# Ledger of designs, part 32: miniprotein binders against q9bqp7

Target 1, 240 residues: q9bqp7
Amino acid sequence: VPQNWFPIFNPERSDKPNASDPSVPLKIPLQRNVIPSVTRVLQQTMTKQQVFLLERWKQRMILELGEDGFKEYTSNVFLQGKRFHEALESILSPQETLKERDENLLKSGYIESVQHILKDVSGVRALESAVQHETLNYIGLLDCVAEYQGKLCVIDWKTSEKPKPFIQSTFDNPLQVVAYMGAMNHDTNYSFQVQCGLIVVAYKDGSPAHPHFMDAELCSQYWTKWLLRLEEYTEKKKNQ

## First folded at step 21 (miniprotein)

Design Qi15
Fold by ESMFold2, fold request of step 22:
Structure Qi15 (fold): chain B 240 residues (1-240), chain A 100 residues (1-100)
Amino acid sequence: as target 1 above (240 residues)
Amino acid sequence: SPEMAKELVQSIEWLAKEVEEMLRMGDPWYAIWMARMAVDFAEDTGDPELIAKVELLLAEALIKAGDPRAREIIEKAKKIAEELGSPELIEEVEKVRKKK
C-alpha cells in the first residue's frame, strides 16, 4: 500500500486518434538531470531474493563460459539489444527513406522473431521517446507507443538468446512499462494517453516472439507495485 | 554452502509467492514466465518435492491461461509424487488435475 498514491491515468486525455496529433511519431529527447530514471529506481530497489537469484544465474554462466566468455556474452547481449531497438525504430518510422538502411541490421533473428507481431502494430505515436513524471519526479525512455490489434499500447521490446527464462531484467518488465505509461500520461510533451501495455520478448533464433498484453486494469495493479518501489527509492535517498 | 542452499530455497519460495500474486492479479502469462524461472532454479536444488510443488504452480498458471501444456506438467509432477510416495503431493497433484 503506497503512502502517496497517484493515479496512472489522466482523465483529461484520450487514447483515441486525434486530427491535431502529429503525423510523425514523437521522439522527445532525454535530458540529463538529477531526478532518477525508471531503470535506476528498479535496480536500486531489488529485493534480496532478486539479487541472490541474479548472482546465482551469473555464477552459473561464468562456470559454463569462463570469466572472459561471460564478459564477451554480456557485451554481445548489449550490442544485440541496441541493434534490435535501432532496427525496430527504423522499421516503424515513416521517415526511414531520409536515412540509409543497414541491411545487416534488418536481417537478425530477433527481427524475424517479431514479424508476426509487427503486422498487428499500427498507428505509431512515439518511438524511443523520453517521458517525465514531474509530480512523482522520475524519468524514462520508452521504446514505442502504437496500436496493437487496435489497442493503443506502451510497447517494450526485449531480446533473449534462448526461450528458457532468465532472471536478468525480465522480472520487473511490467513495472517498467507502467512507470513509462504513468509518466507519459502526465507529461506535457504528450497530448494523448495510453491505458494498455505490451511486452514482447524476441528470440535470437527467429522463433516466434510472445506478445504479453496488459489491459488497463492490470496496468493499474502493476502501477501500485511501481509506486511502492519509487517510495522505497525515495526513502533510501532521503536517509543518505 | 548450507547457508546458500537455504537462501536458494527461500528465493524460490519467494518466486512462488510472486507467481501466486500474478495469478490473483489476472496475469497468467507473467505467472507462467515467473513459474518457469522458479522451476529452473528448483532443478538446481535437486529437491524433487520442491520441483514438483513449483511444477504444479506452473500447471495452475497454464490452466488459467488456457494453455494445453498444463497436462504435460501435471504428468511430470505426478511422476515425482509417485516416486516419493508423498500423500500430500499426490493430493496436491489431484487438486490441480481436477481444475482442468
Scores: ipSAE 0.750, ipTM 0.898, lowest interface PAE 0.8, mean pLDDT 86
Fold by OpenDDE base, fold request of step 22:
Structure Qi15 (fold): chain B 240 residues (1-240), chain A 100 residues (1-100)
Amino acid sequence: as target 1 above (240 residues)
Amino acid sequence: SPEMAKELVQSIEWLAKEVEEMLRMGDPWYAIWMARMAVDFAEDTGDPELIAKVELLLAEALIKAGDPRAREIIEKAKKIAEELGSPELIEEVEKVRKKK
C-alpha cells in the first residue's frame, strides 16, 4: 500500500463535459521545471530484472544488427514515432488550425494502421498537452484526450516495427497512462475528468492497430502501482 | 556466463509473476504482452521446463482474453511436457486446458 495515497479521480470534477467545451483542443506547453516527468520517474524506478532484460534485448539486437545498425535502428524508431505523433496531431486537430498538412506525414503504414481506431475517436479535448499533478509533484506530456467509442480517454499512441514490441515501450505503459490521467484530473488547467485509458499500438506495415482499453477499475489498480513507483523515486532522490 | 544465465532465469521468473498479477488484476491484454516477452527470453535459456511454464502462462492469458490462439500454445506446452516426461508439467498443462 502506498504511504502517500492519493485518488486518481477528482470528486470535485464532473464526468460530464461542460456544454462550453472549447471547439479547440487544449495544448498546454510543457514547462521546464525541477519537477520530474512521468517518464523520468518510471525510468529511474525500473527493477533490476527490467534493467537486465532490457540490456539482454539490447545485446541481442546488437548481435543481430551490429552496433551501428542498432544505433540506426534506434534512431529510426524514434524518428518514426515522432513523425507518427505529428501526423496524428495534424489529423486530430480542427481543420481551421491545420497548417499545411505535410501530405508526406500522412503517407505511413502507422497512419494506415490506426485508421479504424480514428473512426471511433471523437470529441478531442487535448493534444500534446502538458499535465501537472500539483500535490504529487510530477509532470507529463500526454498525446491525446478524446472520446473513444463514446468514452472519454487518455489515449497514448505507440509504434511497433515488429510484432514483438520494443521492450522499453511495453514496460510500464499502463502506468504512464494512469499517471497522465491522475495528473490531468488534478491539474487546474483542465476543467474535466478522465476515467478511462487507451493504449494504441500502431504497426509499420499498416496492419490493424491494437487498442488496449482500460476502464476506471483497471486504471485504479494501475494507479496504485504508479504511486508505489513515485514513492520509490522520491525515496531514491532523498538518499542522493 | 553462468551468473548471467542465472540472472536471466530469475528475470523470467519475475516476468512470470508480473503476468500472474496482471491476470489477477483483470488485464489479459497486457498479460499476453508480458507473457510473450517471457516466452521469448525463456527460449534464449534453452530450458524446456521454463519454456513450458511461461507458455502455459501465455495460454492462460489468451484464454482470459478469449483468444483462439490459446489452443496452439497449450499444445506446444503439452509437447514439451511429454518430451520431458514430467508428470507435474503434464498435470499443469491439463489444469490450464480445463480453464478453457
Scores: ipSAE 0.770, ipTM 0.904, lowest interface PAE 0.6, mean pLDDT 90
Fold by OpenDDE base, fold request of step 22:
Structure Qi15 (fold): chain B 240 residues (1-240), chain A 100 residues (1-100)
Amino acid sequence: as target 1 above (240 residues)
Amino acid sequence: SPEMAKELVQSIEWLAKEVEEMLRMGDPWYAIWMARMAVDFAEDTGDPELIAKVELLLAEALIKAGDPRAREIIEKAKKIAEELGSPELIEEVEKVRKKK
């Protein structure tokens, strides 16, 4: 049980979409601060078993690709991920910002993969927007806040070149999503709250993306796990 | 090294517990994803018993998700259990099959 329990949902915020759906998604810039990011907290609080499995995977990949091949692979994964997020931001942004659609960014298997998901996405409220939890002292950059099938969600977009996902991004994805939810729900820059999460895994070959929907109950359970990771991080920093 | 092999088994067992927890939480989708990783790492051990155990866990996750691929995974685990002649594993396979 977390020592510093804090709710994921803000009782002071209504679940009802305020009628002022801003026509423009929020894009709050991430400020470089002494405050740890969600990603940093998760990376520094990985279990010994997670670290071991990641290293084992890395060793297998190096045996298959060579050291230089593995470096190229990791660089390509990063670049493809970045381009995919840029393409999604362009697609989900209002038409007025669409003037310079690099058509080449839209011609990807990943974009094809998510087309059926995008049909169910509406009411985009935030894109590539910073969140800060003032009380719990962490920050993050969320990919998207939108309605998925009529439910307001924090959406996290993932890319996979292979049917087996990139292991580095696999263990803590639910924790990342709920960390962003909890931060957004208590960030003064946001007038609304989210109760659901969505992880979307896009595939390079254009095969249909897999949506992982997390309801409010499941999000609350992962939130407890996130709080434990945050406490562990805080304790490790006090001992350094 | 024998030490690394032991650590791999321990890490897979840890991962299996995480999958079980996700199933308890009502997240079969992410449980499937994690269980597939457990199977992949278990195959590296060459331990048929460990492979069968994590395959059964994957099958449980697939069943909870309503995924028809559960049948194929159960049959794979059954074959391994029969080849090992393990009554315990055979019983576990049948328990998982009855959940379908």
Scores: ipSAE 0.779, ipTM 0.908, lowest interface PAE 0.6, mean pLDDT 90
Fold by ESMFold2, fold request of step 22:
Structure Qi15 (fold): chain B 240 residues (1-240), chain A 100 residues (1-100)
Amino acid sequence: as target 1 above (240 residues)
Amino acid sequence: SPEMAKELVQSIEWLAKEVEEMLRMGDPWYAIWMARMAVDFAEDTGDPELIAKVELLLAEALIKAGDPRAREIIEKAKKIAEELGSPELIEEVEKVRKKK
């Protein structure tokens, strides 16, 4: 149980009808300051068991690929993830001209993997947009806020090269989503509130992605776990 | 080394407890994802009792998600439990099998 609990939802954001839907999704720029990011907090508060399993996985990969092969593998995974997010932002943005999209960016197994999910996504409210929790003092960059099957969600896109996932992202993905949600709900740049989350894991070979929907109750439970991680991070920084 | 082997087992047991928590929270999809990772590490140990226990946890997650692949996983754990002759594992397998 966190020492200083804070609600994930903002009761002062009334449940107004969402009639003022903008034609362009919000894209709040990420501001550089001393406020820790969600990913930094999660990185700095991994348990000793998470660290051990990550190092074990790393050593297995190095034995299989060699040190140089592992460096190439991790670089390629990072690049493919970056390109995937860029492609999704382009696909989900309002179209002004189709010619401005990079056709190579749209041709990947990951994009094929999520096609059935994208058909159920509508009402895009934010893309690659910064969030800041002004009370708890953390910042993040969320992938997407949109309706999925009629529910407004914070949507997080992940890539996977089965069967050797990058273990760090596996443990903390729900916490990342709810941290962004809580920040957005208390960020004055946003006029609306989001109560649901969606994690979509796309596969390199184009196999159908698996959507993981998180309702408000589940998000609240993961929020408690996020608060513990943020509390642990804050305590560590007080000792520096 | 023997110390690293014990640390691996302890870390897998920690991961199994995280999977159980995800199931209690009503998140069988994420529990499946983490349980598959736990099985992968457990196979690295060569410890059939640990492998069977983590496979049963994966099966429970699959059942809660309505995924029929739970049947195959239960059969794998059942074979291990019978070969070991472990009364605890045999009971655990039957408990999970009856949840189908």
Scores: ipSAE 0.772, ipTM 0.909, lowest interface PAE 0.7, mean pLDDT 85
Fold by ESMFold2, fold request of step 22:
Structure Qi15 (fold): chain B 240 residues (1-240), chain A 100 residues (1-100)
Amino acid sequence: as target 1 above (240 residues)
Amino acid sequence: SPEMAKELVQSIEWLAKEVEEMLRMGDPWYAIWMARMAVDFAEDTGDPELIAKVELLLAEALIKAGDPRAREIIEKAKKIAEELGSPELIEEVEKVRKKK
């Protein structure tokens, strides 16, 4: 258990926006400062075993593809992910319905893969938006906050060329989601809070993505693990 | 190298413990994802007992998720257990099969 526990929810905050909330999803700009990001905390607190397995995976890929082939592979994966997030932001943004969309962004197996998920998404409240936990002092950039099947969720979108796990995104993705959730719930830029999470892995071939829903109880259990990682990070920085 | 092979086995065992924890937390979907990773790395070891044990863990996660693909995984582990002639491993396979 963490030495200094802090709740994931803010008891003074509603889970529903009030009538005066803006109709356009929030997009709070990310600003660099001295407090750590969620992804930096997670990267800096990987266990020896996580580091070893990640390095092993990289070496297997390099053995098969060559060093230049691996660099090209990782660049292509990054570009595909970037295009996918751009397409989703465009699809989910109401101002995009007023202008022509880039049709090339919509031509993707990844977009086909998530179509059945998107039909259950509504009430988009934030897209590509910065969050800061003002008490615990960490920052992040979340993909989306919207209702999924009537439940307000922090939604994280991931791509995969095939159904093989990519180790970096597998180990810590639930911790990332709950860290964003906790930060949003304690960030003065937001007037509402979120109790659920959703992780969606889209496939390049268009096969149906699986929606990994995390209810409030599961989020609370992952939140405890996030707090341990944040404590570990803080201890390391005291000694550095 | 011998040291790298030992560290790989230890890291797979660590990953298996994480899968068990996720099952206890009630997250069988993420447990399946991590268990598939454990199986993939275990195949690199060439250790059939380790491979079968992590395959059975994947099968347990699939059963908890209600995923019928557990049947295929149990059969793979059964073939390994029979090839090894390990009565302990055969018993483990049967224990998991009975949970279906």
Scores: ipSAE 0.777, ipTM 0.913, lowest interface PAE 0.7, mean pLDDT 86

Design Qi15
Fold by OpenDDE base, look of step 21:
Structure Qi15 (fold): chain B 240 residues (1-240), chain A 100 residues (1-100)
Amino acid sequence: as target 1 above (240 residues)
Amino acid sequence: SPEMAKELVQSIEWLAKEVEEMLRMGDPWYAIWMARMAVDFAEDTGDPELIAKVELLLAEALIKAGDPRAREIIEKAKKIAEELGSPELIEEVEKVRKKK
């Protein structure tokens, strides 16, 4: 049980969009500060087992691709992920007018993969927007806040080259999503709250993306796990 | 190295516990994902008993998700159990099968 329990949901915020919801998605810039990011917290609190499994995966990949091949692979995965997020931001942004849609960004297998998910996405509230939890002292950059099948979600987009999720990006994904939810729900820059999470795994070959929907109950359970990771991080930093 | 093999087994056991927890939490999708990883790493051990046990765990997750692929995984585990001649493992296979 977390020592410093804090709720994921803010009882002072309405789930109903205020009629004054801006027609334009929020894009709050991430400020570099001393406050740890969600990603940093998760990376620094990985279990020895998680670290070992990642290292074993890396070694297998190096054996298959060689060291240079693995570096190239890693760089390519990163680039593909970045391009995918840029393409999604362009698709989900109503202000399509200004950035010349690089048609090449839209012609990816990943974009094809998520088409069936995008049909169920509406009411975009935020894109690539920073969140800060002032009380728990962490920050993050969330991909998207939108309605999925009529439920307001924090949406996290992931890319996978294989039908199996990429080990590096998926271990703590539920924790990342709920961390963003909890931060947003208590960030003064946002007037609304989210109760659901959605992880979407897009595939390079254009096969249908896999949606992992997390309801409020499941999010609350993962939130407890996130709080434990945050406490562990905080304790480690005090001892350094 | 024997040490690395031991660490791998421990990591697989950790994954198995995480899968069970995800199932308890009501997240069968994530349980399936983690169980598939556990199978992949169990195959690296070359231990057929460990592979069969993790396959059964994957099968349980698939059953909880209502995924028809559970049948194929159960049959795979059954085949391993029969090849090993393990009455205990055969019994475990049948227990999982009954959950379907």
Scores: ipSAE 0.745, ipTM 0.892, lowest interface PAE 0.7, mean pLDDT 90

Design Qi2
Fold by OpenDDE base, look of step 21:
Structure Qi2 (fold): chain B 240 residues (1-240), chain A 100 residues (1-100)
Amino acid sequence: as target 1 above (240 residues)
Amino acid sequence: SPEMKKELVQSIEWLAKEVEELLRMGDPWYAIWMARMAVDFAEDTGDPELIAKVELLLAEAMIKAGDPRAREIIEKAKKIAEELGSPELIEEVEKVRKKK
């Protein structure tokens, strides 16, 4: 049980959007400060087993691709992920950001993969927006807040080159999502709260993306796990 | 190295526990995801018994998720169990099959 219990949901916030919610998605810039990011907390609190599995995967990939090939692979994966998020932001943003929709960004297999999910996405409230949990003292950059099948969700978009789960992106993804939810629900920059999470795994080959929907109950369970990771991080930092 | 194999086995056992916890939490989809990883790493051990056990765990997750691919996974585990001649593993396969 976490020593510092804090709720994921804010009882003072309504789930119903106020009619005055701007039609434009929020995009709050991430301020770099001494406050740890969700990603940093998760990375520094990985178990020995998680670290081992990641290292083993890396070694296998280096054996297959060579060291230079693996560096190139990693760079390409990062670039593809970035382009995918940029394309999604462009698609989900009501304002045609004046940047000419690079038609090339929209022709990716990843975009094809998520088309069936995008059909169920509406009511976009935030895109690439920073969240801060003032009490628990962590920050993050969430990909999207929107309605999925009529339920307001924090949506996290992931890219996978293979139908097989990429180890790097999947271990703590539910924790990342609920961390963003909890932060948003208590961030004064937001007037609403989210009760659901959605992880979407897009595939490079254009095969249908996989939606992992997390209801409020499941999010609450992962929130407890997140709090434990945050406590572990805080303890490690005090001992440094 | 034998040491690396031992660490790999321990990590697979950890993954298996995570899968069981995810199933308990009511997240069978993420359990499938983790179980697939466990299978991939079990294959690196070359231990057919370990592979079969993890395949059965994957099958359990698939059954709970309503994934029809559970049938194929169970048959794979059954084949391994039969090849090993392990009555215990055959019994475990049948226990998982009955959960359908």
Scores: ipSAE 0.747, ipTM 0.891, lowest interface PAE 0.7, mean pLDDT 90
Fold by ESMFold2, look of step 21:
Structure Qi2 (fold): chain B 240 residues (1-240), chain A 100 residues (1-100)
Amino acid sequence: as target 1 above (240 residues)
Amino acid sequence: SPEMKKELVQSIEWLAKEVEELLRMGDPWYAIWMARMAVDFAEDTGDPELIAKVELLLAEAMIKAGDPRAREIIEKAKKIAEELGSPELIEEVEKVRKKK
C-alpha cells in the first residue's frame, strides 16, 4: 500500500470539456527541472527480474542479428517511433497538417495499421502535451487525449514489429498511461479530466492495430501500482 | 550457463506471477500480452514442464478474455504433459480444459 496516497481523479472537475475551440488541441510545452519524468521513474524502479529479462532479450537479439544488426535494429526502432508519432500528430492536428504535411511521413505500415482506430477517434483535446503533477512532483509528455468510441481517453501510441516486440514498453505501459492521466487531472493547464485510457499497438506490416482499452476502475488499480513505483523512486533519491 | 538458466527460470516465474495479478485485476487482454512474453522466454529455456505451465497460464488468460485460440494452447500443453508423464501437469491441463 502507498504511504503517500493521492486520488487519480479530481472530484472538482468534469470529464466533459467546456472549451469552445475543439479544432485547436492543447499542446503544453514541456518545462523540465529537477522533477522526474514518468519514464525516468519507471526506468529507475525496475525490479531485478525486469532488468534480467531485458538483458536476456538483448542477448538473444544480438545472437540472432549480430552486434551491428542489433545496433541498426535499435536505431530503426527509435526512428520509426519518432516518425510514427510525428505522423499521428500531423494527422490529428488539421492546422499543423496543412502547414507541415510530408507525404513520405504518412507512408508507413504503422500508419496503415492504425487507420481503423483513427476512424473511431474524435474530439481531440491534446496532442504531444506536457502534464505535471505538482503535488506528487512528476512530469510527462502524453501522446493524445481524444474520444475513442465515445469515451474520452489518454491515448498512447506504440509500435511493434512482429514477432519480436520491443520488450521495455510491454512491462509498464499501463502505469505510464495512468501516471499521465493522474497528472493531467491535477494540472491547472487543463480544465477537464479523463477517466479512461487506451494503448494502441501498431504493427510494422500494416496489420490492424490492437486497441487496449482501460476503464476507470482498471485505471484506478494501475494507479495504485504507479504510486508505489513513484514512492520507491522518491525514497531512492532521498538516500543519495 | 547453469546460473544464467536458473535466473532465467526465476524471472519467468516472477513474470507468471505478474500475469496472475493482471487476471485478478480483470485485465485479461494485457495478461495475454504478458503471458505470450513469458512463453517466449520459457521456450528459450528448453524446459518442457515450464513451457507447459506458462502455456496453461496463457490459455487461462485467453479463456477470461473470450479468445477461442485458448483451445490450441491447451492442446500444446496437453501433448507436453503426456510426453513427460507428469500426473500433476496432466491434472493441471484438465482443470484448464474444463474451464473452456
Scores: ipSAE 0.758, ipTM 0.898, lowest interface PAE 0.8, mean pLDDT 85
Fold by ESMFold2, fold request of step 22:
Structure Qi2 (fold): chain B 240 residues (1-240), chain A 100 residues (1-100)
Amino acid sequence: as target 1 above (240 residues)
Amino acid sequence: SPEMKKELVQSIEWLAKEVEELLRMGDPWYAIWMARMAVDFAEDTGDPELIAKVELLLAEAMIKAGDPRAREIIEKAKKIAEELGSPELIEEVEKVRKKK
């Protein structure tokens, strides 16, 4: 139970769009400052067991691939994720950019994997947009805010190579999503709020992606866990 | 090496407790994902009792999610329990099978 509980939702905001809402998705720039990011908070509060399992996985991969092979694998996973997010931002933008000439960016198994999910996505409100929780003092960069099957969600896109998942991001993914939700709901750059989260895991081979929908009740439970991690991080900061 | 295996087993048991929490929260899909990781690490130990226990946990998560592949996982754990000759583990398999 956190000592300083704070609600994930803002009662002074509606989840209904206004008639004056902008026609293009928001893209709030990320400002570099001393406020910790969601990913830094989560990385700095990993348990001993999470650290041990991650190191064990790394050593097994190095035994299988060699040190250079593991470096290449890691670099390729990062590049695949970056290209996937770039492609999704391009697909989900209602405006057509004048310089969208590289069709190779849009051609991947991951993009094929999510096609059936994208059919259920509408009303895109934000893409690759910064969020800041002004009261709890943390910042993040969310992937997407849009309706999924009629429910406004913070949507997080993940890639997976089924035989060897990159495990560091899988321990805390729901906490990351709800942290972004809470920040957005208390960020003066946004006039609306979200009650739901969606994690979409795309597969390299194009197999249908799995949509993990998190309703308001589940988000509230993960929010409590996020607050504990933020509290732990804050205590570490006091000792510096 | 024995000390590293002991810490691996302890970390897998910690991960199993996290899976149980996810099930209590009502997130069986994420519990499946985490339980698959627990099975993968347990296979590294070469400890058949641990492997069967985390496989049963994966099966419980699949049952909660309505995933019919739980049957295949239960049968894998049952085979291990019979090969070990463990009446306790056989009973655990039956408890999970009856939750279906």
Scores: ipSAE 0.790, ipTM 0.913, lowest interface PAE 0.7, mean pLDDT 86
Fold by OpenDDE base, fold request of step 22:
Structure Qi2 (fold): chain B 240 residues (1-240), chain A 100 residues (1-100)
Amino acid sequence: as target 1 above (240 residues)
Amino acid sequence: SPEMKKELVQSIEWLAKEVEELLRMGDPWYAIWMARMAVDFAEDTGDPELIAKVELLLAEAMIKAGDPRAREIIEKAKKIAEELGSPELIEEVEKVRKKK
């Protein structure tokens, strides 16, 4: 049980959009403060087994691709991910901001992969927006807050080039999503709360993306795991 | 090195426990992802028994998720168990098959 328990959901916020919610998605800039990001917390609290497996994977990839080939692969994965997020932000943004759509960003297998999911996405509330949990003292940048099949979700978009995913991107994905949810639900910049999460894995070959939906119950379970990771991080920092 | 092999086996066993926990939590989708990773690393060990065990765990996750690929995974594990001549593994395969 976490020593510093905090609820994932805010009882003071309603799930109902206030009629005053702006039609434009929120895009709060990330402030570079001394506050740790969700990603930093997760990376610094990896288990010895996770670290070992990642290193083993890296060594195998270097053996297959060479050192320079692996660097190129890693750079390409990062670039493709960035372009994919930029394309999604452009697609999900209101039409008035669409005049500068780089058509080249839209011509990807990843965008093709998510088309069937995008049909079920509506009511976009936030895109590439910073969240801060004031009490638990962490920050994050969430990809998207929107309705998926009529349920308001924090949506996290992932890219996969190979059927065997980039192992680093597979660990702790549910924890990242619920960390963003909990932060948003307690960030004063947001008037609403989210109870569901959605992880979408897009494929480079354009094969149908896989949606992983997390209901409020599952999110609550992962939230407990997140709190434990945050406590571990805090303890490690006190001892440094 | 023998030490690295031992550490790899321990890490795979850790992954197996994580899969079991995910199944307990009611997230069979993420359990499948983690189990596939466990299978991939188990193949690197060259230990058929370990491979069969994690394949069965993958199959269990697939069954809980309603993934039809569970059949193929069970048959793969069965083949390994038969090749090893392990009555215990054969019994475990049959237990997983009966869950479908």
Scores: ipSAE 0.778, ipTM 0.904, lowest interface PAE 0.7, mean pLDDT 90
Fold by OpenDDE base, fold request of step 22:
Parts: structure tokens; sequence; C-alpha cells
Structure Qi2 (fold): chain B 240 residues (1-240), chain A 100 residues (1-100)
């Protein structure tokens, strides 16, 4: 049990969309400060087993691809992920803010992969927007807040080149989503609350993406795990 | 090295516990992901008993998620259990099959 328990949901915020929410998605810039990011917290609080497995995976990949091949692979994964997020931001942004859609960004297997999910996405409230949990002292950059099948979700978009996802991207994904959710729900820049999470894994070959929906109950369970990771991070930093 | 193998086995056992926890939490989707990793690493050990155990966990996750691939995984685990002649593993396979 976390020593410093804090709720994921804000009782002061209604689940009802305030009619006054701007039609334009929020895009709050991430300010680099001394406050740790969600990603940093998760990376620095990996278990010895997670670290071992990641290293083992890396070694296997180097054996398969060579050292230079693995570096190239890693670089490509990063670049493809970035382009995918840029394309999604362009798709989900209101038409009036559409910079000239680089048609080339839209011609990806990843975009094809998520088309069926995008049909169920509406009511975009935030895109590539910073969240800060003022009390728990962490920050993050969330990909998207939108309605999925009529439920307001924090949506996190992932890319997978292979049917077996990159192991590094598989650990703690639910924790990342709920960390963003909890931060947003307590960030004064946001007038609304989110109770659900959605992880979408897009595939390079255009095969249908898999949506992982997390309801409020499941999010609450992962939130407890997140709090434990945050506490561990905080204690590690005090001892450094 | 024997030491690395031991650490690998321990890490797989940790993953197995994480899968069980995810199943308890009611997240069979993420349990499948974690279980697939456990299977992948278990194959590196060459320990058929360990492979069968984590395959069964994967099958359980798939059953809970309604994934039809559970059948194939159960049969794989069954084959391993039969090849090992392990009555205990055979019994566990049958327990998982009955959950389907």
Amino acid sequence: as target 1 above (240 residues)
Amino acid sequence: SPEMKKELVQSIEWLAKEVEELLRMGDPWYAIWMARMAVDFAEDTGDPELIAKVELLLAEAMIKAGDPRAREIIEKAKKIAEELGSPELIEEVEKVRKKK
C-alpha cells in the first residue's frame, strides 16, 4: 500500500463535459523543470527482473542484427513512432488548424492500422499536452484525450514493428496512462476529468491495431501501482 | 553462464507472477502481453517444464480475454507435459482446458 495515497479521480470535477470547453484541443507545452516525468519515474524504478529481461532482449537483438543493425533498428523505431504521433496529431486536430497535411505522413501502415479505432474516436479535448500533478510532483506529455466509443479516455498510441512488441515499450504502459490520467485530473489547466484509459498498439504492416480499454476500476488498480513506483523513485532520489 | 540462466529463470518466474496479478486485476489483455514475453524468455532456457508452465499462464490469459488462440497454446503445453511424462503438468493442462 502506498504511504502517500492520493486519489486518481478528483471529486471536485464532474464527469459532465462543461459546455464551455473550447472546441480546440488543449496543447499545453511541456516545461522542462526539476519535476520528474512519468517516463523518468518508470524507467528509474524498473525492477531488477525488468532490467535483466530488457538487457537479455537487447543482447538477442544484437546477435540477430549486429550492433550497428540494432542501433539502426532503435533509431528507426523512434523515428517511426515520432512520425506516427505527428500524423495522428494532424488527423485529430481540427481542420482549421491543419497545417498542410503532409500526405506522406498519412501513408503509413501504422495509420492504416488505427483507422478502425479512429472511427470510434471523437470529442478530442487534448493533443500532445503536458500534464502536471502538483501534489505528487510529476509531469508528463499525454498523446490524446478524446472520447472512445463515447467514453472519455486518455489515449496512448504505441507502435509495433513486429507482432511481438518492443519489450521496452511493453513494460508499465498501463502505469503511464494512469499517471497521465491522475495528473490531468488534478492539473488546474484542465477543467474536466478522465476516468478511462486506452492503449492503442499500431502495427507497421497495417494490420488492425489492438485497443486496450481500461475502465475506471482497472485504472484505479494501476494507479495504486503507479503510486508505489513514484514513492520508490522519491526515496531513491533522497538517497542519491 | 549458469548464473545468467538462474537469473533468467528467476526473471521468468517474476513475469509469471505479474501475469497472475494482471489476471487477478481483471486485465487479461495485458496479461497476454506479459505472458507472451514469459514464453519467449522461457524458450531461451530450454527448460520444457518452465515453458509449459508459462504457456499455461498464457492460455489462461487468452481464455479470459476470449482469444481463440488459447486452444493452440493448451495443446502445445499438453504436448510438452506428455513428453516430460509429468502427471502434475498434465493435470494442470486439464485444469486450464476446463476453464475454456
Scores: ipSAE 0.777, ipTM 0.903, lowest interface PAE 0.7, mean pLDDT 90

